VH-VL binders against s5sc42. Designs and how they scored, part 11

Target 1, 176 residues: s5sc42
Amino acid sequence: MTVDALSNADNQDLRDNFIANRFLSHEAKLLDQRRFTEWLDLLDDEIRYIVPLRLMALDFDREVRADSFHINDGKVNLKVRAKRSSVSSGWGETPPSRTLRLVGSVMTDRIDQEGVLEVESAVIIYRQRAAIGQGDVLAFRRTDWLRIDGGTVKLLKRVALLTDASLATPNLAIFL

## First folded at step 4 (VH-VL)

Design s11 (framework fv_cixutumumab)
Fold by ESMFold2-Fast, scan of step 4:
Structure s11 (fold): chain C 176 residues (1-176), chain A 125 residues (1-125), chain B 108 residues (1-108)
Amino acid sequence: as target 1 above (176 residues)
Amino acid sequence: EVQLVQSGAEVKKPGSSVKVSCKASGGTFSSYTISWVRQAPGQGLEWMGGIIPILDIANYAQKFQGRVTITADKSTSTAYMELSSLRSEDTAVYYCARDSGLWYGELSPYYMDVWGKGTTVTVSS
Amino acid sequence: SSELTQDPAVSVALGQTVRITCQGDSLRSYYATWYQQKPGQAPILVIYGENNRPSGIPDRFSGSSSGNTASLTITGAQAEDEADYYCNSRDSSGDHLVFGGGTKLTVL
C-alpha cells in the first residue's frame, strides 16, 4: 500500500463514506432498539436481503446449491419477519433477543448503476436473551447497495456472508 | 383436515366490484397464508396475492396492485378477495388456497397444499 | 406470465416417460412447485421443493432443476396422468408467486 493510494480520495469518496457510515450506524441503532417500522422505512421497495447458506464440511466441500439460503427476502418477507418480531419471537415462545451491533471496516465504491453506492463492512452483533441470561456473538462481512435518490438514501440490496456455523438454519432469529 | 369453502358464483357489470369469500374449516387458518389464484376460461393460473391472517399482512401481485384487496376475519376463519374496477377480462374462476406461508419452515418454494373448489365470476355488460 | 415459460402441449405414449419443462431466470435461485389440473377441477399439488412429493402422489412423479430450468418427469405415464401441468415459483424479487403458462399432457 502507498500513502498516495490511500489518500487519493476525492470529495465524493469522502462524502460517500460519511453517508454510508451514518446510514449503517442509524440502522444498527434502530435494530438494536427494535424500532422495526422505522427500519423498514430505510429499505427500498425493491430491497433484496440475502444470507447465503454455508455448510461446514469435513472434506472442504464448498459447493452451495441453488436456493441454499438462510434468508432470501424482498420487502414483503422482511415486513412479515418484522411484524412477527414486534409481537414476540416465536409467537409467545421466548422473549426477544437484546442486541448490540458494531459496524466497522466500511469501504465504499460507486458502481456503474447511477445513484447506487456499494458498501462493504464487517459486523459484530452481541446477542443476549433475557430468559437464558447468556450472550453470544455473531460476526460476518456484508455488502450493501445504497440507492441515493437526491433527497433520500435507501438500502437496495444486502448480502451477509456468515462466518459462524451456529447460524446454519433455514430461519434467522435476528436481522443482520 | 382443512377444507376451504368458497362463496357462490357472481355476475357483475364492468366498473363494479366483486368480493369473494373463502371459509376455512377443520384445521388451522390464521397462521397459514391464504392465497388467491384466478383462471380465465381456457387459460392458465394467475397468482393475485395472499394474506397471513394472524399478522394481518397482505401481499399482491404487481398486476393487481391498487385493484385487489385481500382481508381476513380471524373470528370466522374467513378470507376475502375484493377486486374493483371490473373488466370483461376479469371473467375467471377464482380459487383460494392454503399456502405454506411467507415465514414458515421453507421460505422457497411456497406451495399450496389445500385448494377451494373455485368461485366463477362473470363480468358482462 | 413471461417470467416462467412452459411449452403449451406435450404427448406421451402409455407407459413411456415424459418430461415437462419450465424456464425462467428466477429458477436459478428458487425451486419450482408443480400442480396438476384436470378439467373442471381445482389444481392438485404434485411436487414441491424441487423433488418432494405430497402424500398420495405416485412415485412415478419426480422433479429436477438445472440452471434456469425446472422439470417434472413422469416415468411410466398412466391414462389418469392426462391433465394440465403448471409450474409455480417466486418472481425475481422473491416477494411474489408466478405461474408458468401450463402444459397440456396428452397420454396416447
Scores: ipSAE 0.012, ipTM 0.613, lowest interface PAE 8.3, mean pLDDT 80

Design s12 (framework fv_cixutumumab)
Fold by ESMFold2-Fast, scan of step 4:
Structure s12 (fold): chain C 176 residues (1-176), chain A 125 residues (1-125), chain B 108 residues (1-108)
Amino acid sequence: as target 1 above (176 residues)
Amino acid sequence: EVQLVQSGAEVKKPGSSVKVSCKASGGTFSSYTISWVRQAPGQGLEWMGGIIPILDIANYAQKFQGRVTITADKSTSTAYMELSSLRSEDTAVYYCARDSGLWFDELSPYYMDVWGKGTTVTVSS
Amino acid sequence: SSELTQDPAVSVALGQTVRITCQGDSLRSYYATWYQQKPGQAPILVIYGENNRPSGIPDRFSGSSSGNTASLTITGAQAEDEADYYCNSRDSSGDHLVFGGGTKLTVL
């Protein structure tokens, strides 16, 4: 890898990476603090939130069956999941998981769709389910599409690729 | 176990509003989705929207956005569907139905296992 | 024009097998649910989650899906199966429900 290749970024590339890092860092904090109403405000009304069952990248023109997803949510379903976590201990996790999210290896690229920024990252979530006990770690690569419209940035699409193909939906009681 | 009892037939003028009720008895109400589906004479079924009473979240079909309001009263186990700015093409039988699908499970579709008998709404010019 | 497309009518001879189809892009991602409706009555759930039957639905009813197509199969059709059949699924966004236009089944 040459210095020229690593430093050959225009001003827009630098700003895009900065915006993406700040957006994802702010989001991680909201999710860790269970500030779901504020988190939902970061999501575009057309949000697609996808966790495939198989290890594969999803494209807009690719065909995938429902049984190939752990999660495939729009904004209404994400609101349901968030509200469920807040209303009753009988819904979702009891007690709720305590989490710490680390987001890194952030790379950005503009795509052919105007105003959309593609963001790749690596994520580690430390999760502790019980008041007393050891936590577990969930690690994955994810691709995000951010819609930048004037002064606003919204999450338009998320695809999180988990390596454990046997992971059931009940094991994903937290937002990725 | 659960029965859905709907309010009686209505005759309305164009431009008015109609509010149809759907009372659940004999089973779980608040933790299920209550959907509203209409059927014009000789035509097919059309989903209008639904509400999850315990979560206080309503969802509406694009065609009815801004004209339909779905609410629920958990204390009486009653859901309501109000349709405003009525037109002659709104003449239909309006059904309420309980969605027993796992709405938070993306691998499961919504499905309606219990249906009301329907409320006929006639909009005449 | 609907997001889910069904043929408006189909016929089957008594005791024979019939397949009712539903087509739409959202079926690539979501399973179809099937409802039976007889004249003057509310719809009845027949199949959900690809091939699950509610209590009381005869085993001659089955569901399947492939690509953008979902199918309801009635093996050994009986006179009482004469009805309108509707497919139902999520739209392409996943946020709303949509019905197919319905298929009128005539048992000869």
Scores: ipSAE 0.000, ipTM 0.544, lowest interface PAE 11.7, mean pLDDT 80

Design s13 (framework fv_cixutumumab)
Fold by ESMFold2-Fast, scan of step 4:
Structure s13 (fold): chain C 176 residues (1-176), chain A 125 residues (1-125), chain B 108 residues (1-108)
Amino acid sequence: as target 1 above (176 residues)
Amino acid sequence: EVQLVQSGAEVKKPGSSVKVSCKASGGTFSSYTISWVRQAPGQGLEWMGGIIPILDIANYAQKFQGRVTITADKSTSTAYMELSSLRSEDTAVYYCARDSGLWFEDLSPYYMDVWGKGTTVTVSS
Amino acid sequence: SSELTQDPAVSVALGQTVRITCQGDSLRSYYATWYQQKPGQAPILVIYGENNRPSGIPDRFSGSSSGNTASLTITGAQAEDEADYYCNSRDSSGDHLVFGGGTKLTVL
């Protein structure tokens, strides 16, 4: 890695990284606090929310399938998931999980689509499912596309790639 | 076993509205999705929209946005589809169907395993 | 619009194998379901989740998918299989359902 590659950031790169970090940090707080109505307001109407299926393989390109998913949702399905998480009886996690999201290793790049910022991050979610006892950890790499339109930033697309390989589709009861 | 019973045939004038009912009996209603599908004479099936009664969330096909309203009454286990501003092209058999699951977490929750017999709606002037 | 495309008609001889296809970009991401409809009747579910059969559906019916194409195969077609067949899946957004135009199967 050269010094130029690490230090030659222009003003746009600095602002993009700052915007991305603040957006993702704010989002994590909303999700941890179960403020789902406000979280949905961060999502573009054209949002695509994707969790691909990851199989055990020696070749990374073969671990992630292009057309197989645990989740592949648009805005309506995300509204359903959010409302399910808010309904108290007979649905979802009852009692709800306590979570803490750590978002790090944030890198940004402008793409060929005007007003869209591509953001890579690594995320760990600590989750306690019961009132007492030890929590568990969910780890994943995430690629986000943020639409910047005037003064507004919206999440346009998310791909969350789980670190653990699985031959079965897990039931993911929380947002990634 | 669940059955879906639909209201009877309707004849309507252009510009009016029609409200078709779909009553579920013998099984779970609230936690499944109830879809509405129409079929014009000699034509194919067309999904109009659906509702998840327990969540009170309705979802509509783009073609019907602004003209269709789907509601549910959990106390009577009845779903309703109201179509406004009727045109002759709306002449069709309207089916309600129970989707096996919900619009989340599973790639396959949208299959319709129980169907009503259909309600014929004729729009003529 | 025609998000999912089916050929309007296909024929098969009694006891032979027929494949009915459904094409659309959303099939890269979502499984197709298949419905059978006989004249004057409501549709019935034949295949869901790519290749699952509901109780009561004969094992001669199977499903498959590859890329943007889903297929319903009837191995050893019977006279009672003569019907219209519709594929159904989510649209590209994942928020709505769409049907193919339907394929009329004639058993010769």
Scores: ipSAE 0.013, ipTM 0.618, lowest interface PAE 7.4, mean pLDDT 82

Design s14 (framework fv_cixutumumab)
Fold by ESMFold2-Fast, scan of step 4:
Structure s14 (fold): chain C 176 residues (1-176), chain A 125 residues (1-125), chain B 108 residues (1-108)
Amino acid sequence: as target 1 above (176 residues)
Amino acid sequence: EVQLVQSGAEVKKPGSSVKVSCKASGGTFSSYTISWVRQAPGQGLEWMGGIIPILDIANYAQKFQGRVTITADKSTSTAYMELSSLRSEDTAVYYCARDSGLWDFGELPYYMDVWGKGTTVTVSS
Amino acid sequence: SSELTQDPAVSVALGQTVRITCQGDSLRSYYATWYQQKPGQAPILVIYGENNRPSGIPDRFSGSSSGNTASLTITGAQAEDEADYYCNSRDSSGDHLVFGGGTKLTVL
């Protein structure tokens, strides 16, 4: 990269990066605090939420099949997962995980779809799956597409690529 | 084995509402998804929506959003589909069906292995 | 309006093989499920996932999928196979179910 490439961001680039950072930081706080109703309000009605299976990625057709994902959800399924997490019924996490999310390395880029901002980030989640004891760490790169429509910003699409290829549980109990 | 028993035929006037029931017998009700599918005379199958009784979460096809309400009573193992503001185009056989795929963490199964016999709803003046 | 397209009718001679197809972009992401419906009766499940048969469905029924197309194949069609066949899958959002328009199979 050149110095010019690093230093010649225009005012729109600075604004977009600031908006993206604040959106993702606010979202992380809602998820850590299990404020799922408020979190769902951040999602576009046409949201696509995708967590691919890393080792299954050699065949493009398999990447786009339902059996090739940890998660491949729209808004209704995300609402079901959120409510499932709030109900003690022997499935999912009981007690729920306690989490702390750190979102960093945020880069923004405008794309050719009007009103859509592409956002790359690196995320670390510290997670305790039991009431007491040591936690574990999930690390991943995430690409988000934010729809900016007038005064409103919504998450339109998320793709989270897990760095750990060997997850013990294929279907994740927490939102990434 | 699970059987779904639906309420009897209905004749309704335009502008009214109809509520069809679907009672599960012989197996587990609450942890399965109950879907509603209709079929107008000589037409194909049309998914209207479904409910997961244990979570009390209903999901509706876009075409019916705002006009259909799907509910469940876990104590009687009965699901209900209510359709309002009826018009002649709503004349159809209405089926309930149970999805029996595996679901975990709220992912809906997408195949229906047990079907009710259908309830005929006729909308006429 | 349906996102899944089926031919409205197909014919097959007794004992011969017929293939019923279903096309839609969502089939790149989700497998199709197939239902059989005879006049005056509720549908019954024939194939789920890509090629799984419920208990009681004859071996002559099979499913396959490639790209945006799913197929139901009946090898050695019998008279009792005469029915309407519907494909079903998730829409592009993954949240809703969508049926194809149905294919009327006539066994000659």
Scores: ipSAE 0.013, ipTM 0.609, lowest interface PAE 7.8, mean pLDDT 81

Design s15 (framework fv_cixutumumab)
Fold by ESMFold2-Fast, scan of step 4:
Structure s15 (fold): chain C 176 residues (1-176), chain A 125 residues (1-125), chain B 108 residues (1-108)
Amino acid sequence: as target 1 above (176 residues)
Amino acid sequence: EVQLVQSGAEVKKPGSSVKVSCKASGGTFSSYTISWVRQAPGQGLEWMGGIIPILDIANYAQKFQGRVTITADKSTSTAYMELSSLRSEDTAVYYCARDSELWFGELSPYYMDVWGKGTTVTVSS
Amino acid sequence: SSELTQDPAVSVALGQTVRITCQGDSLRSYYATWYQQKPGQAPILVIYGENNRPSGIPDRFSGSSSGNTASLTITGAQAEDEADYYCNSRDSSGDHLVFGGGTKLTVL
């Protein structure tokens, strides 16, 4: 990697990275606080939300099992999931998980599509289920496409890249 | 409208390597699979492999394993296919095509909806 | 090309119906995708996911599958439908794509 590559950024590149960082940090806070109505307002009407849980495994058993964990949602399905999350307490009477999201390693690129910014980040979610027990950590790379239009920033597309083969059913209940 | 633009025709000697480029424009690039398909004169279509740029995962057809390398540069929205140890039987038109989002896994059905115009590679002495 | 097999040629009279077939064990598990190719041109997607048509493909094109066989049907064949047709699907492992050998359609 050269010094020129690291320092060769115009003013718009710097602004884009700043906007992306602020957007993703704000979103993480909304999700951690279970403010799903406000989170949904961040999503473009054309949102595509993709979590390809089996993509890193070519094993047949894992592929079949992973099918039940796949998320490939548009805005209507995300609204349904959000509503279920607001009233759901998991299996039985267990309270909802408490989460803390850390978003870092943010990189931005303008793409060959007007008004769309591609954003790569690394995300860690700390999750504490119920009132007792051990917390766990979910870590993944995430790519987002942000639509910047008329002074408004919306999440147009998300791909969250989970590689951990030990994904449990509770992981399905969490927005990434 | 999404478009794929391929590099120009190549004439190569046996034993050399060729690297063909495919530049995408007019849409998202990195979450789609870019496939490479070749066609020898008067023959059918043959899938060589593909890459999902966002994952940096390439997958190759068994016949080409060890000879083909598919890469992508997300900053230029360009995919590359390099074929080594060329022989006369590698003379063909090489196509790049945009496949389904995140194929190689659960997202299916796969399909190649946008195709480049092809790059002719001739291997001769 | 042993994974998916197609007859090399088929003919149809103008305005009549023709069925092009593709056979392979993997078709029991995965849908076929169909491509049309005219001389000197890149392939064009005509059917995907068993029976979905992309924008711009006439409604006379349809797909179906049963067991180890996938079929492309052209109802009321037109002169411009004369082309090579290729089926495409996953191999038995699900890891790779394979093409059928292609069927040359002649419209009489």
Scores: ipSAE 0.000, ipTM 0.503, lowest interface PAE 11.9, mean pLDDT 80

Design s16 (framework fv_cixutumumab)
Fold by ESMFold2-Fast, scan of step 4:
Structure s16 (fold): chain C 176 residues (1-176), chain A 124 residues (1-124), chain B 108 residues (1-108)
Amino acid sequence: as target 1 above (176 residues)
Amino acid sequence: EVQLVQSGAEVKKPGSSVKVSCKASGGTFSSYTISWVRQAPGQGLEWMGGIIPILDIANYAQKFQGRVTITADKSTSTAYMELSSLRSEDTAVYYCARDSGTWFGELDYYMDVWGKGTTVTVSS
Amino acid sequence: SSELTQDPAVSVALGQTVRITCQGDSLRSYYATWYQQKPGQAPILVIYGENNRPSGIPDRFSGSSSGNTASLTITGAQAEDEADYYCNSRDSSGDHLVFGGGTKLTVL
């Protein structure tokens, strides 16, 4: 790595990276606190939210299938998922998972002519639902497209790629 | 097993509205999606929209946005489709159908139970 | 657009195999379901989730998909299979359902 490769950024690039970090941090807090109505307000009406299924395979190139999705939703689908997780069922012992999201390794490209900022990050979600306090961890790389329209920032598109090629699938009630 | 019973045929004037009902009997209503599909004489099937009664979330095909309203009464297991500003092109058989999942979040879905259809004729 | 495209008509001889196709970009991400409709009747589900048959549907019906194309195959067509066949899937947003234009199958 050279110093030039690591430091070649103008003032606009630095501001965009800061905005992206603040947006993703705020979003993570809303999701951890299950404030789904406020979270949905962060999403563009044209949102595409994609979590591809990671199938176990010998060939790394075939491990991630673009035509096989755990989640492939627009805004109506996300409203459905959010509302399902928020309604009281009263049925059995089904307490919601407690989560903590850590968002890091945030890298941004330049804002395009349409006002869209592409952001790559690494995310870990700690999830606890066991009575004895044992939790598990979901880890993934995430690419986000943020629409910046003057005074507002909205999530336009998300693609989250799970790192672990496991038979266990993520809980659909937990947003990535 | 589950049966969907639709309201009877209607004849309406252009510019009026029509409200068709679909009552589910036997089996689960609230947690499934109820879709509305129409078919004009000699034409193909066209999805209009649907509702997930337990979540009180409705969804509409782009073509019908602003003209169609789909509602459900969970206490009577009845879904309704209201179409306004009727034109002669709205003359069709209107079907309700139960979707095994949701048209939203499931990887696949299917309409396994269909009503017999309600004929709506728009004439001057 | 990401609409589903079907040929309007196809014919098959009694006892022979016929394949009805449905094309659309959304089929790369979502399975097609297939419905059979006879004159004056409501549609009947024939295949769902790529290649699953509901109870009561004969084994001669099968489904497959590859890329942007889904297919309904009838192996050993019978006279009673003469009907209109519709594919159904999601649009490109994943939020709405869309039907193909339908294929009229004539059994000769």
Scores: ipSAE 0.209, ipTM 0.693, lowest interface PAE 4.4, mean pLDDT 82

Design s17 (framework fv_cixutumumab)
Fold by ESMFold2-Fast, scan of step 4:
Structure s17 (fold): chain C 176 residues (1-176), chain A 125 residues (1-125), chain B 108 residues (1-108)
Amino acid sequence: as target 1 above (176 residues)
Amino acid sequence: EVQLVQSGAEVKKPGSSVKVSCKASGGTFSSYTISWVRQAPGQGLEWMGGIIPILDIANYAQKFQGRVTITADKSTSTAYMELSSLRSEDTAVYYCARDSGYWFGELSPYYMDVWGKGTTVTVSS
Amino acid sequence: SSELTQDPAVSVALGQTVRITCQGDSLRSYYATWYQQKPGQAPILVIYGENNRPSGIPDRFSGSSSGNTASLTITGAQAEDEADYYCNSRDSSGDHLVFGGGTKLTVL
């Protein structure tokens, strides 16, 4: 890396990074507070939300099948997941997980698609699932594409690559 | 075993609406997706949309967006499909079906394992 | 235009193997489900999740996937297999279901 590569930023680059940081920080707070209706409003109608199995994330040129994803959802299935998480009567995660999200190492880059900002980040989620007992940590790198249109920012696409490929739980009952 | 019982045949005028019912018996209704699929005479199957009754979430094929409404009454285990602004091209057999899809944490594809016998809707003037 | 493409008709001799194909870009990501329909009847589920059979479906029915193509294979076709076969999968968004145009199987 050169000093120029690290320091050459125009005013738009600085604004893009600021917007991305505030968007992801706001989203993390909504998810930690289980404000899912407001969280869904942050999602573009064309949202693609992908949590691949670890292997496929290294080579998207290979053909993959549905069983190669933990999650591969659009807007309707994300609404289903959000509503399932809100139902207290033996559906979803019972009791609901207590979470704290830490989003960092945020980097932004413009792409050829007009009004779309590519954002890379590193995320840690502390999750307490049991009524009593110790919590778990989920750690992952995430690539997001934010659509900026007429002053509105929406999450257009998310790919979250989990650090753990082992066996704690194959079922992801929380949003990443 | 779960059975889906559909309402009887309908004859409608162009520009009117039709509401077809699908009553589930013998098993769990609320936690499955109930899909609606139509078939015009001599044509193929066409997915219109579906509903997950327990979540009260409906989803529609783009072609029918704005013209179809799918609802469910959990107390009677009945799903409804209402199609408005009817045209002669809407003459078809309308099926309801129970679909395994739209569930968090499942890697299974969508599939419809129980089908109603169909409701014939004829649109004529 | 349909997102999933099937040939309209196929024929097979009694006791022989036939493959019915379904093609579409979404099949790279999602498995196809297969339905059999006889005249005047509702469709019946035959194969789901690439190669799973519901109870009551004979083992001569199998499914496979490669690239953008899903296939339903009937090994040792019987007279009662004569029917229309439809593939079904998610569309490119993953949110909606789409059907292929259907394939009429004639058993000679």
Scores: ipSAE 0.176, ipTM 0.693, lowest interface PAE 5.3, mean pLDDT 82

Design s18 (framework fv_cixutumumab)
Fold by ESMFold2-Fast, scan of step 4:
Structure s18 (fold): chain C 176 residues (1-176), chain A 125 residues (1-125), chain B 108 residues (1-108)
Amino acid sequence: as target 1 above (176 residues)
Amino acid sequence: EVQLVQSGAEVKKPGSSVKVSCKASGGTFSSYTISWVRQAPGQGLEWMGGIIPILDIANYAQKFQGRVTITADKSTSTAYMELSSLRSEDTAVYYCARDSGLWFGEYSPYYMDVWGKGTTVTVSS
Amino acid sequence: SSELTQDPAVSVALGQTVRITCQGDSLRSYYATWYQQKPGQAPILVIYGENNRPSGIPDRFSGSSSGNTASLTITGAQAEDEADYYCNSRDSSGDHLVFGGGTKLTVL
């Protein structure tokens, strides 16, 4: 890499990276604080939320079956998941998970689609239920598409690719 | 096992609204999805939307958004479908059906295992 | 946009095998569910989750899927199988359900 390549960013590149970082940081805080109604307001009505089972499942031109995803949700399905998390008895986690999200390695790129910003990031989620207990760590790479329309920014699409190549199906009771 | 009992036939004028009820008996109501499906005379099945009563979340087919409202009363185990701004093209048999415990967002097949007998709605002046 | 396409009619001789097909891009991602409807009656679930049968559905009914196509197969068709068959799946968004146009099966 040259210094010029790393620093040769126009004002639009700088703005895009700033917008992406602030959006993802705000989202992480909402999810950690279990503010799901506000989190849902960050999602575009056409949102696609995808967690594939295998790396090859990211090939959008290939045939993909239901069993190739851990999650493949639109807006209504995400509302259902969020509402389940807010119901106190018999549903969701009891007690609720405590989470801390670290979002880093953020890279942005404008694509051919007008008003859409592609964002790549690396995410670590620390999850703990009991205050004295030890937590679990979930780590993954994530690609997001943000729709920027006038004064608003919405999450249009998310693909979260788990770094752990496990043959076991994980229980994804939290949003990635 | 569980049965879905629908309200009786309706004859409505264009521009009015109709509200059809679907009462569940003999099984769990609140934690299942209740869907509404219509069928115009001699035509195919058309999904209108559904509701998950325990979560109070309704979901509508794009064609009916703005005209259909699906609600549920957990205390009476009854789901309702209200269709407004009725046109002659809305003449159909309206079915309620229970999704067999499958939720939106679970990567499981979406299927309706128990169906009501249907409610005929006729729209004519 | 999402659309599920079925042939409007198909015929099969008594005791023979027939395959009813359903096509749509969403079937690449989501399995089809199949319903049988006889005149004046509510639909009945026949197959769900590609190839699962509810209690009470004869074993001559089976399902399969490949690419953008889902199929309902009746092996050894009986007179009582004469009915309309509808495929059902999610649309391309995954949030809504969509039905095929239906296939009228005539058993000769």
Scores: ipSAE 0.063, ipTM 0.669, lowest interface PAE 6.2, mean pLDDT 82

